# Ledger of designs, part 19: VH-VL binders against Prolyl 4-hydroxylase subunit alpha (phyA)

Target 1, 225 residues: Prolyl 4-hydroxylase subunit alpha (phyA), of Dictyostelium discoideum (Social amoeba) (q86kr9)
Amino acid sequence: KIFNKESLNQLEKKGYLIIDNFLNDLNKINLIYDESYNQFKENKLIEAGMNKGTDKWKDKSIRGDYIQWIHRDSNSRIQDKDLSSTIRNINYLLDKLDLIKNEFDNVIPNFNSIKTQTQLAVYLNGGRYIKHRDSFYSSESLTISRRITMIYYVNKDWKKGDGGELRLYTNNPNNTNQKELKQTEEFIDIEPIADRLLIFLSPFLEHEVLQCNFEPRIAITTWIY
Below, E stands for the ipSAE of ESMFold2; O stands for the ipSAE of OpenDDE; V2 stands for 0.75 times the mean of E and O plus 0.25 times the DockQ between their complexes.

## First folded at step 7 (VH-VL; framework fv_diridavumab)

Design c2 (from a29 with heavy chain S31Y; at its last look DockQ between E and O 0.03; V2 from the best seeds 0.00; counts 0 for: pae O 12.7 > 2, SAP .501 > .496, placed apart)
Fold by OpenDDE, look of step 7:
Structure c2 (fold): chain C 225 residues (1-225), chain A 122 residues (1-122), chain B 111 residues (1-111)
Amino acid sequence: as target 1 above (225 residues)
Amino acid sequence: EVQLVESGAEVKKPGSSVKVSCKASGGTFSYYAISWVRQAPGQGPEWMGGIIPIFGTAKYAPKFQGRVTITADDFAGTVYMELSSLRSEDTAMYYCARGYSYGKYYYYMDVWGKGTTVTVSS
Amino acid sequence: QSVLTQPPSVSAAPGQKVTISCSGSSSNIGNDYVSWYQQLPGTAPKLLIYDNNERPSGIPDRFSGSKSGTSATLGITGLQTGDEANYYCGTWDSSLSAYVVFGGGTKLTVL
């Protein structure tokens, strides 16, 4: 189990949790890396864009990642005939992340997760992602939104100076005032080292990907709704 | 350590059906794929089908399509395989095995049960 | 008769190296990962190699796997008497009726 009193307290107080050696399997990590990078090399990823309502645009200075959605619903499984085979070990990771989702359902009263979405993201040298939130909290919203963000890193040879850290702007996770959230200047930089899993509250913590000085920077993000 | 415990040996008449169970010791099957693989005497293993308990969707080998039914009770940590219209050729050791699947492909099987002998004789 | 073809038998003396081949087609070995299973007499199959060349925990490094094209190979070095068993290759077949397929098996005799 991932959650204990300490980790839950961390998540409740700080809004995030860092887990190192998540898989603790070097072979599996290497395979996940290979599969991820292979998806990129085989042009299975698309350049990420920005969205505002119906408007879509791409600007690498704002968001420079290439992304692939990894769907695990029945419909997607039917459509993507070869995907399951080519990302077998990524799917293994996702199975482990689903266990975490299940833990949320158990440890948080009435959490009742609805679904997950997963995105493989690859950054090249110079790539970054400006400060953003994965979702917005609204007590009155009837729209299902991202509640938990889980980011898994597979950067095997990452070292300080390589860039690509996730800058997480820390705030009180119980603060639902969006205006107050934007005013926080406190942050921590999270190194995208291999086999690290970052979990944080999607509606409450802004974050950005600092400029990469290496490539590829690979991360697998799963959102819990 | 996860173990797969299968139900006991079966002796059946031709034309009858047999239902074998496979239970995971120490929890549920979670997201694993449970396959049924049989092996006739002196022959190699033959994949019959499989199921991902959480999804409840089973897949079958063409040879057994329409004659085999695989079901799961994930809460009980048990998977079932029912084979109908039994023939003498169905005499074999029947294994359940745990593996991985993304709901479409079935991958390698890393944990095997000890097997259940099914004998079909008149 | 098996979708995957293996030599029916191989033999070698203790300490020697043996290889077991597994031949398939573009719809199976050519398109997916290969696994190998060891079956000792009177026991269930045991996973020996997965994902073409990965070893599960507890499997010694004298066992190795490789894949090229539509064929796979299991290698065993430092042959021991305890290695006497049947070996099966397996993979996913992506034909119209997709399913798991196994080789016919190879009996390894340690002389």
Scores: ipSAE 0.000, ipTM 0.521, lowest interface PAE 12.7, mean pLDDT 86
Fold by ESMFold2, look of step 7:
Parts: C-alpha cells; structure tokens; sequence
Structure c2 (fold): chain C 225 residues (1-225), chain A 122 residues (1-122), chain B 111 residues (1-111)
C-alpha cells in the first residue's frame, strides 16, 4: 500500500506524490523499457499533436512525442491481441497501477473511479511538451474528466543535463502577493529516472516536459477518471 | 492570505431549502478538503459534511445524511451546501472551512469563513 | 450530548496555567489525531492545535496539546485576559460511518 497519513496529506496538500523504486525489480524495468522502445522502433507509435477534429494536424511546437494508446477490457486484458503479446510486461505495470486506483477508491471517501486511460509516450532528442493541464474540474460538467495522473518512467540511463525533466508547477495559495494563480510561479523539476512513479491531481497541476537532449525518453501514463 | 467567503444571510420558511456558497478569496481550491460546520446559538460547532473538490466526492455526518448535499466547482473556487426540509432547529451560523483529508484519519480545519446565518421561522 | 466530553468551564488567574480535557473513545481519540479550536466571542473558530500537539504558524508556544489513550488535553501557560474564549476539541469518529466530531466546548474565564 502506498497511502498512509503522510502520503495522503502530501497528495492533498501539495497535489503530487513521487514514489521511487516503484517496482523495485531491475528485470521488470528493463523488460518494460525494451517493450516500450520496440513499439517505437516497429513503427507502432504515432506522432502526437494538438488537434481538434483532424487526424493530420501535428504541431511539434506544442508537443514532440510519439504515442500509443493502450486499451484494456474489464478483466485487465489488453484488447488488441497482437499488442498483448508484445507488451506483456507493460501490462504487468498497469496491473500494479490498478492497485493504486483501488487504493484511491478505498481511502478517498466516495472517489468511485469510473475508468482508466493509458498512453505510452516516447520522446526523441529535441522533443518537448509545452505547459498544459491534463484536465479541468467543474461540478456543472456532465462529461467525465481525468482526476488523477500517474506517470511511470523507465529511462534507465538518464543523468543530469540530459533534459526531459517534467516541470510541475506548484503554486501556493498562501502567497499574499498572488493576484492570479500565475503571478508568482513555483515549480519543481522531476527527473524522469527509471522506476519513478509520479502521481498528481490532473485538474490543478500544470506541467511541461522540458526539451530532451537524449533519446528515448519513455513514460507510461495512466489517468484515472 | 486565503479567505473563505460564504454567501449572504438568509431567512427561510420551514420545509424549504437553502443553498449556501463558499468561495476562496485571492485563490482557488487546491487539493484541500472543504467542510461545512454549523453552530446554533449558544451551542458548540457541528460538522455537517465535507468535500474534496478535485475528487468530486462528499462525505456527510450521519445526522445530515439525506438532507444535505455538498458540491463543488473547484475550477471556479466555489463549494456549495444545500440543506433541505428546513426546521426551526436548523437556525444557526453556517461556516465553510478548509482543511485536510487523510481518509479515515481526521479532518482538521485551518481556515474558516466568517460564517453566514440561516434563520428558519414561520 | 457530544461524543467528546469537555468540562463546561474552567477559570484561572492571569499568568497561571490551565488545562482543558477532552474525553473520547477508541473509535475517535484512541485511533485518530486531535485538533483544538479557540473561539473568541463573536468570531469563527480558529485552529490552535492539530495532529495532537502541533501548532499552526502564529500560535504561541504557551499553547500545547497532548493525548494519552482516549483522552486529550490542551494546556495554556502564562494565561492572558485575551485567552478568555470557548475551546473545542475535534477529531475523527469511526463508530458509525466515520465523520468529524467536536466536543461540547469549555469556556475559559480569566480572573
């Protein structure tokens, strides 16, 4: 279990939680890395882009990663059978992330998770993703939205200076000079090191991926709705 | 400084409903629990319920289950409490308060609004 | 009738020490952290102590909290006339469906 009084307090107070050595299994980490990079090398990822209504709109000034959506059925099985055989160890990771989803349901009163969505993302040298939020919360909205972002990193050779940090903006509401949430920006740079799991509140924490000076930068993201 | 501001005082008839809002002045709600607490004249505080806005879930004290509804528009920085089937003993000062949620461990409330009165009279 | 029991009043002279008790059960104080609130006349409650014995910024160290078993205490040393107020304990109760409970309050008179 990852939730206790202190970790729940940090998530509710700061909006994020970092868990290092999440799987604590070098063989699994290496297999997940290999599966992830092989999906890219076998041309199974598509260029990501910010588009609405067109499949061909790509804007590298916004984001420069390659992505694959991973869909699982209600029994936690990969729906695409060809994909299932090539990402068996990624599916193991997703099973572990489902346990965290269950912990949210158990410890947050009436959290009642609805579904998850999973994306594999690979950045090449020079890739970045500009500042954004994963969702916005509104009690008047009838559409469901992302509430929790969980990002798992597998970049086993990452070192300081390689870039590709996730900059997580951590504005403090106790700042008396704040005229808007953005006037005095605070942030932390999260190094995308292997076996690190980052959990944050999707509607509230803006973030960006700083420019990569290495490749591949691999992240597996699961959103909880 | 963050301040919580409840909507204005209300006078209501028995059997009606009241909906009170709470907004954070100079900020927005950010991963906190928001509680509603009432205090009848000459009495101690009484927790009615709370919500963690980004999770969209509310918890209610057993006494108020079925009569109170707490909702949030966290992007707008507003939490609402609606109390139905009003009766004279619901006459009280109603506070919103910001605090932390730790599952079943505890809620403490570190920032309180000034409160707003709800008067139920025939 | 409050789930948490406090004495209805206490009094002491300026400069003295006073303690305020809060009695509960294993479903609340025995398993959960206690908070204390000060309510000056005509004002909203103010957090004084959290996590049994922690002070928020701006609360002087002459206010202290502790707990033992199913009972908690608030201590006030160097009593000042401005401390005259109602004091409430609060905690999480899990005996029914788990919710926040407050004590009935203790009126502190400084004289």
Amino acid sequence: as target 1 above (225 residues)
Amino acid sequence: EVQLVESGAEVKKPGSSVKVSCKASGGTFSYYAISWVRQAPGQGPEWMGGIIPIFGTAKYAPKFQGRVTITADDFAGTVYMELSSLRSEDTAMYYCARGYSYGKYYYYMDVWGKGTTVTVSS
Amino acid sequence: QSVLTQPPSVSAAPGQKVTISCSGSSSNIGNDYVSWYQQLPGTAPKLLIYDNNERPSGIPDRFSGSKSGTSATLGITGLQTGDEANYYCGTWDSSLSAYVVFGGGTKLTVL
Scores: ipSAE 0.006, ipTM 0.523, lowest interface PAE 9.2, mean pLDDT 81
ESMFold2 (binder alone), look of step 7: mean pLDDT 87; pTM 0.915

Design c3 (from a29 with heavy chain S31L S101T; at its last look DockQ between E and O 0.38; V2 from the best seeds 0.00; counts 0 for: pae E 7.0 > 2, SAP .519 > .496)
Fold by ESMFold2, look of step 7:
Structure c3 (fold): chain C 225 residues (1-225), chain A 122 residues (1-122), chain B 111 residues (1-111)
Amino acid sequence: as target 1 above (225 residues)
Amino acid sequence: EVQLVESGAEVKKPGSSVKVSCKASGGTFSLYAISWVRQAPGQGPEWMGGIIPIFGTAKYAPKFQGRVTITADDFAGTVYMELSSLRSEDTAMYYCARGYTYGKYYYYMDVWGKGTTVTVSS
Amino acid sequence: QSVLTQPPSVSAAPGQKVTISCSGSSSNIGNDYVSWYQQLPGTAPKLLIYDNNERPSGIPDRFSGSKSGTSATLGITGLQTGDEANYYCGTWDSSLSAYVVFGGGTKLTVL
C-alpha cells in the first residue's frame, strides 16, 4: 500500500508523490522494457501530436514521442488479443497500478473512479514534450476529466546528462487562488529512472519532458478519471 | 500546520440565505475533507456536510439536505457553505473543520476554525 | 436527538480518573472509527482521540480512548481543573444517508 498519513499529506500539499523501486523485480522491469521497445521496433506506435479537427495533425515542436493506447476490459484483460500476447508484462504493471486506483477509491471519500486510460510512450534521441497540463479541474465542470496521473519509468541505463527528465512545475501545486501577476517558476526535474513511479494531481501540475540525449526513453502512463 | 479561517459574523432575516467561507492557511485542503459543523447555544455540534474540494460531490447530513450547498473554488484554498430558507433555529456558531480520511469513508476533524456566528432575527 | 448517547455529566476530584461513555449502534460505532473532542468554554472543539484510540500530537497521554462492540469510552486520568469542558464523541453513521454524527455531549466537572 502506498497511502498512509504522510504520503496523503505529501499529495495534498505538494500535489505529487515519487515511489522508487515500485516493482522491485529486475526481471520484470527488463521484460516491460523489452515489450515497450518492441512495440516501437515493430512499428506498432503512432507519432504523437496535437489533435486538430477530424484529420488529426502532428507537430513535433510540441511533442516528439511515439504512443500506443492500451485498452483493458472490466476484468483487467487487454482487449486486443494479438496485443495481449506481446505486452503481458506491461499488463502485470497495469494490475499493480489498479491497486493504487483502489487505494484512491478506499481512502478518499467520494473519489469513485470511473475509468483508467493507459498510454505507452517512447521518445527517441532529440524528442521532447513542451510544458503542458494533463487536465483542468472545476467543481462546475460536467466533463469527465483526468484526476490522477501515474507515470512508470523503465529506463534502466539512464544517467545524469542523458536528458529526458520530466520537469514538474511546483508553483502553488494545490492552491491557485493567487492574484500575483509576476510568475516565479519553481520546478523539480524528475529523472526517468527504471522502476520509478510518479503520481501527481492531473489538474494542478504543469510539466514537460526535457529533450532526450538518448533513446529509447520509455514511460507508461495511466490516468485515473 | 494548517489553520482554518471562517468569514465574519452575519445577521440575517428569516427566509434569507447566508454564505460563509472557509480559507486554509499554511497548507491546502484539496485531498482532505472540509466539513461544516454548527453548534446552537447550549447544544452539541451538528455536522451539516462536507466536501473534498478537488475530487467530489459534497455530502450532506439528512437534516440539511436541500437547504445547504457546499462548494469549493478551483485550486483555491476556499470552501463555501450556503444555508437557505433561514429560520430562527439556525442561529448558531458555524465552524469549518478539516477531516482525515485514511482507511474508510470517515470525516473526523483534526483542525477546526474558530467559528463564526450567524444570527437569524426578524 | 443524537443517535450517540453520552451521560449528560460526570465529575471527579483533581488527580482522579474519569471515563465518559458513548453508546451507539452497529450502523456507527459498531463498524466505524470513533473520535473524541474537547470543548473548553468559549472555544471551538478540539480533537482528543481519533481512530478509536489514537492521540494527535500535543494531546497528553492521560487522555485515552477505547471501543468495544457498539460503545466507546474516553478515559481521562490525573484530572486537572483545566479539563473542565464538554466532551463529544463522533463517528460515521451508515444508516439512512451516510453522514457524520456527534454525541450530545458530557459536561465534566472537576471538584
Scores: ipSAE 0.013, ipTM 0.531, lowest interface PAE 7.0, mean pLDDT 81
Fold by OpenDDE, look of step 7:
Structure c3 (fold): chain C 225 residues (1-225), chain A 122 residues (1-122), chain B 111 residues (1-111)
Amino acid sequence: as target 1 above (225 residues)
Amino acid sequence: EVQLVESGAEVKKPGSSVKVSCKASGGTFSLYAISWVRQAPGQGPEWMGGIIPIFGTAKYAPKFQGRVTITADDFAGTVYMELSSLRSEDTAMYYCARGYTYGKYYYYMDVWGKGTTVTVSS
Amino acid sequence: QSVLTQPPSVSAAPGQKVTISCSGSSSNIGNDYVSWYQQLPGTAPKLLIYDNNERPSGIPDRFSGSKSGTSATLGITGLQTGDEANYYCGTWDSSLSAYVVFGGGTKLTVL
């Protein structure tokens, strides 16, 4: 189990939780890395774009990642039969993340997760992602929104100076949800080290990917709706 | 320091409704629950219900089920409690309080508002 | 009438020790953590003890909590005049409709 009193309190109080040695299986980690990188090499990933309503644009200075959506939902039209075989170990990871989702359903009253979305993201040297929010939750909204963000990192040889840290803004005055509460901006930098899982509350915490000084930077993000 | 600021005192007629607000300040939004607890004169506290603002999930005490509505506006950092069909027995101090869930709408309530007096009189 | 039962009143002289009991059932105290609240006259309740025996920051160690079975106890040593207040226990009741329950309160008088 991921959630105990301490970890859940961390998430509740701080809005984020870092779990190291998530899989604690070097072989699996390596295989996930290989599968992820292979997807990239096989041109299965596309350049990420920015979306605002119906407007779409690409700007590498804003968002420089390559992404692949991994669909596991029963309603997904994109059943890549070959994907299951080529990303078997990624799917293993996703199975573990599903357990976390299930834990959320158990430890948060009436959480009632609806679905998950998973995105494989690869950054190259120089790549970054400016400050953004994964979700804009509103109690008045009738639309399904991301509630939990889970980011798993597969960067086996990452070291300080390589860049690509996730800067998580824990107290951002520009955050709509926090604007009335705090006026000072605070953040933490999260190293994208291998087998690290970051969980945070999607509606609350803005974040950015700092410029990468190495490649590839690989992360697998799963959102819980 | 986190503070909960409640709306002002209310005087209501029987049968009417009252809506009290609770605004959080001095902290950060997180996965917390806001509970409403009332206290009639000379009585102990009585839990009415609670909400997890981030998810908009509310739970009510059986006694108030169907008569109380708890809502949240995260952008405004405000939680609301509306009590309908007011009776003289509803005359009380109404508190909002912050707590953490750990599987429940209550773990412990560590921050309390100053309370809002609601008086129901003909 | 409260789900949790407390003695209506306790009293002691300054410097003495007092205990306040809170009795429940297997559906509440027996299953969940107990918290204690102090309420001074004209003020909102204040968290005194959580998780059966944990003290929030600022609460002196002369306040203690314990839990055994379906009962909880608040202990106050070195009683001070300022301790004169109402004390309430609280916990989660996991009956058919789970909800927060409080004790009826105990009035502590410092003689």
Scores: ipSAE 0.199, ipTM 0.706, lowest interface PAE 3.1, mean pLDDT 87
ESMFold2 (binder alone), look of step 7: mean pLDDT 87; pTM 0.911

Design c4 (from a29 with heavy chain S31F A33R; at its last look DockQ between E and O 0.08; V2 from the best seeds 0.00; counts 0 for: pae E 8.8 > 2, grease 19.1 > 18.9, SAP .58 > .496, placed apart)
Fold by ESMFold2, look of step 7:
Structure c4 (fold): chain C 225 residues (1-225), chain A 122 residues (1-122), chain B 111 residues (1-111)
Amino acid sequence: as target 1 above (225 residues)
Amino acid sequence: EVQLVESGAEVKKPGSSVKVSCKASGGTFSFYRISWVRQAPGQGPEWMGGIIPIFGTAKYAPKFQGRVTITADDFAGTVYMELSSLRSEDTAMYYCARGYSYGKYYYYMDVWGKGTTVTVSS
Amino acid sequence: QSVLTQPPSVSAAPGQKVTISCSGSSSNIGNDYVSWYQQLPGTAPKLLIYDNNERPSGIPDRFSGSKSGTSATLGITGLQTGDEANYYCGTWDSSLSAYVVFGGGTKLTVL
């Protein structure tokens, strides 16, 4: 349970929450790490910069991760039976994230979530992702967009200096009056440490992944629509 | 450049309800707090409430709690305000205004509609 | 009852300076940023000042704002007849239910 008066106020006022020790289970964290990296080592991930198979080198200047989409049916089951057998502990994490989705539906009037979308992302040494906003990158043909971004980190050996922090920009990017102000960009750098869950409002918070000086950098992202 | 346009003027009888709409042109307001502010003739403005369209979450000033309903149709880009149990003192100009929903910016309204009149008379 | 208190009226001659006060409490002005709005006769309010002392594009620098403790002040220098309007302060009240509050307004007369 993540919502109380204080955390709801912070989400509305600041647009993000950080929850450390989310699973609080070292064995589960290690299993999720192993499953995630094994998907990469078994060639189950694709380069995120590939756009219909053309000029993937230009796409890498935008983002340099390898990704896998994880699809679950209406019963929260992974449709791909081969994938299901290899990511059981990631699926456990997704069940826990569904509880947070249910909290949004129960606590925020008329939230009425429609679906979730989950991506496993693995960055190698030198990988990065330039500044972006998650609502601008929806591939949906529907009129709805991503509303909540939840990012779970499993980088159990991460140390300061390794890079790969998520830089979260705390300004409102759509304020036309702000265009004329000479302002220093306001941001926080979020260390991608194991068992950290970052939750933010997808339409409002621009962010980037700073260059990694280590590998793998693993994040599991679930979007709520 | 974003512009907010309220629906046309209304004349209503006491005891009825009124529903006023606000549409954005030249931009989006689904990511902002959209407020309704009224102003009776010769009086100062009163904030009635506001909504963040992508969340469907409405908040109301204590004075209007129970009489005002603010809703959003995020895909049509429209916010509605419905005021029930109308009485003569509800005769006023009604404005929609855009504000921010988070950070240090949510305390001011940078875009205002031109307003629409609601007249309550028997 | 208005949570923010403003003088009902102020006046000054063209070319002079005037200040308009706005008094609140620790749950509003003391805790949150103040904005100021100009309402010319027959028009909607217009944002003059935000973040206590910042001007939006198109607002001349003869309009200024400041804040101290639980009070805020709008300053207008080089008064012009076109400045004759009502002026409102506004802020976010962060007590109990959190909502926007406005002052009752100050009528500026340029004589």
Scores: ipSAE 0.011, ipTM 0.470, lowest interface PAE 8.8, mean pLDDT 81
Fold by OpenDDE, look of step 7:
Structure c4 (fold): chain C 225 residues (1-225), chain A 122 residues (1-122), chain B 111 residues (1-111)
Amino acid sequence: as target 1 above (225 residues)
Amino acid sequence: EVQLVESGAEVKKPGSSVKVSCKASGGTFSFYRISWVRQAPGQGPEWMGGIIPIFGTAKYAPKFQGRVTITADDFAGTVYMELSSLRSEDTAMYYCARGYSYGKYYYYMDVWGKGTTVTVSS
Amino acid sequence: QSVLTQPPSVSAAPGQKVTISCSGSSSNIGNDYVSWYQQLPGTAPKLLIYDNNERPSGIPDRFSGSKSGTSATLGITGLQTGDEANYYCGTWDSSLSAYVVFGGGTKLTVL
């Protein structure tokens, strides 16, 4: 069980929650790392692009990650039947993340999660992702958007100075309420250390991946809709 | 310190609608449940409904279902309550209040606005 | 009329103890936590007790709450003149149309 009064308060007040030793299983962590890196080595990941409406483009200076969508829904258009066997431990992780999703459904009345999307992302040396938001909140929107972002890190040998931190902006300049309350932009840097799970509110918190000074930087992101 | 600031007093005719706003200050994120509670003169508080701004999901008391609309602009830190088809019986102090939105904590309200008086008279 | 039932009034002298009852049903008090609110004249309600017996910061230990079955009780010891107010219990009703419910209120008079 992830959520208690304290963790919910954290998420409620700060918009994010960091959970260390999420799996607390070194063997699983290593296997997830190996599977993730293997997917990359086997060229299963593609260079990430930018999307704005119908416009798509690639710019490594903006986004330098390689990504693979991991579909677990039966209705996914592209299911690699062999993917399940090659990423068994990643799937184990995703099962654990699904428990978190279920907790949201249980602890938040009418949360009613619809689906999840998962993306494996690998950064190489020099890779970065500029400041962005995973989704935008609209109370009148009929479109389903990302509500929760969960990022699991599997970087076993990460050390300070290696870069690749997630800079999470806790004072969004686009938030009128925040502008009234705070004059300065605030952020925290989150080290992408192994077995760390970051949960944050997708519509509210801008974030970026700082330049990596090591490779590979591996993260598995799951969005709850 | 978090405060809830409500809009000014309203005087309305029967059959009309009123929209009251509640602005949250002193917090960075509003993942709380913002409820509207009214209190008629000499009566106890009556829960009308609530919303979790981040999700835009409002819940209403059965008594007000179909007549009340609660919306939120969380980026503006503001929640709105619109009550339509006003009656004289709707004359009351209308409070917005903050509460936790998770599990067993969903039920209580720890921060209250000062209230907005709505008077319905012909 | 109110989903939760409270005595309309209670009174006691300064320094004494008073109790205020709140009666509900299996769908509300029986299933969920109870909160209590103090409302001074001309003011908004103030949270006094939550989770049956927990006090928010700033609430003195003279105030206590308890719950048993489908009933809850607010206790006030060492009654002070400043305690004169209306007190309301509240909880979540988990019926088909789940919503927050309040008691009808109890007026506490300090004699």
Scores: ipSAE 0.053, ipTM 0.635, lowest interface PAE 3.7, mean pLDDT 87
ESMFold2 (binder alone), look of step 7: mean pLDDT 88; pTM 0.914

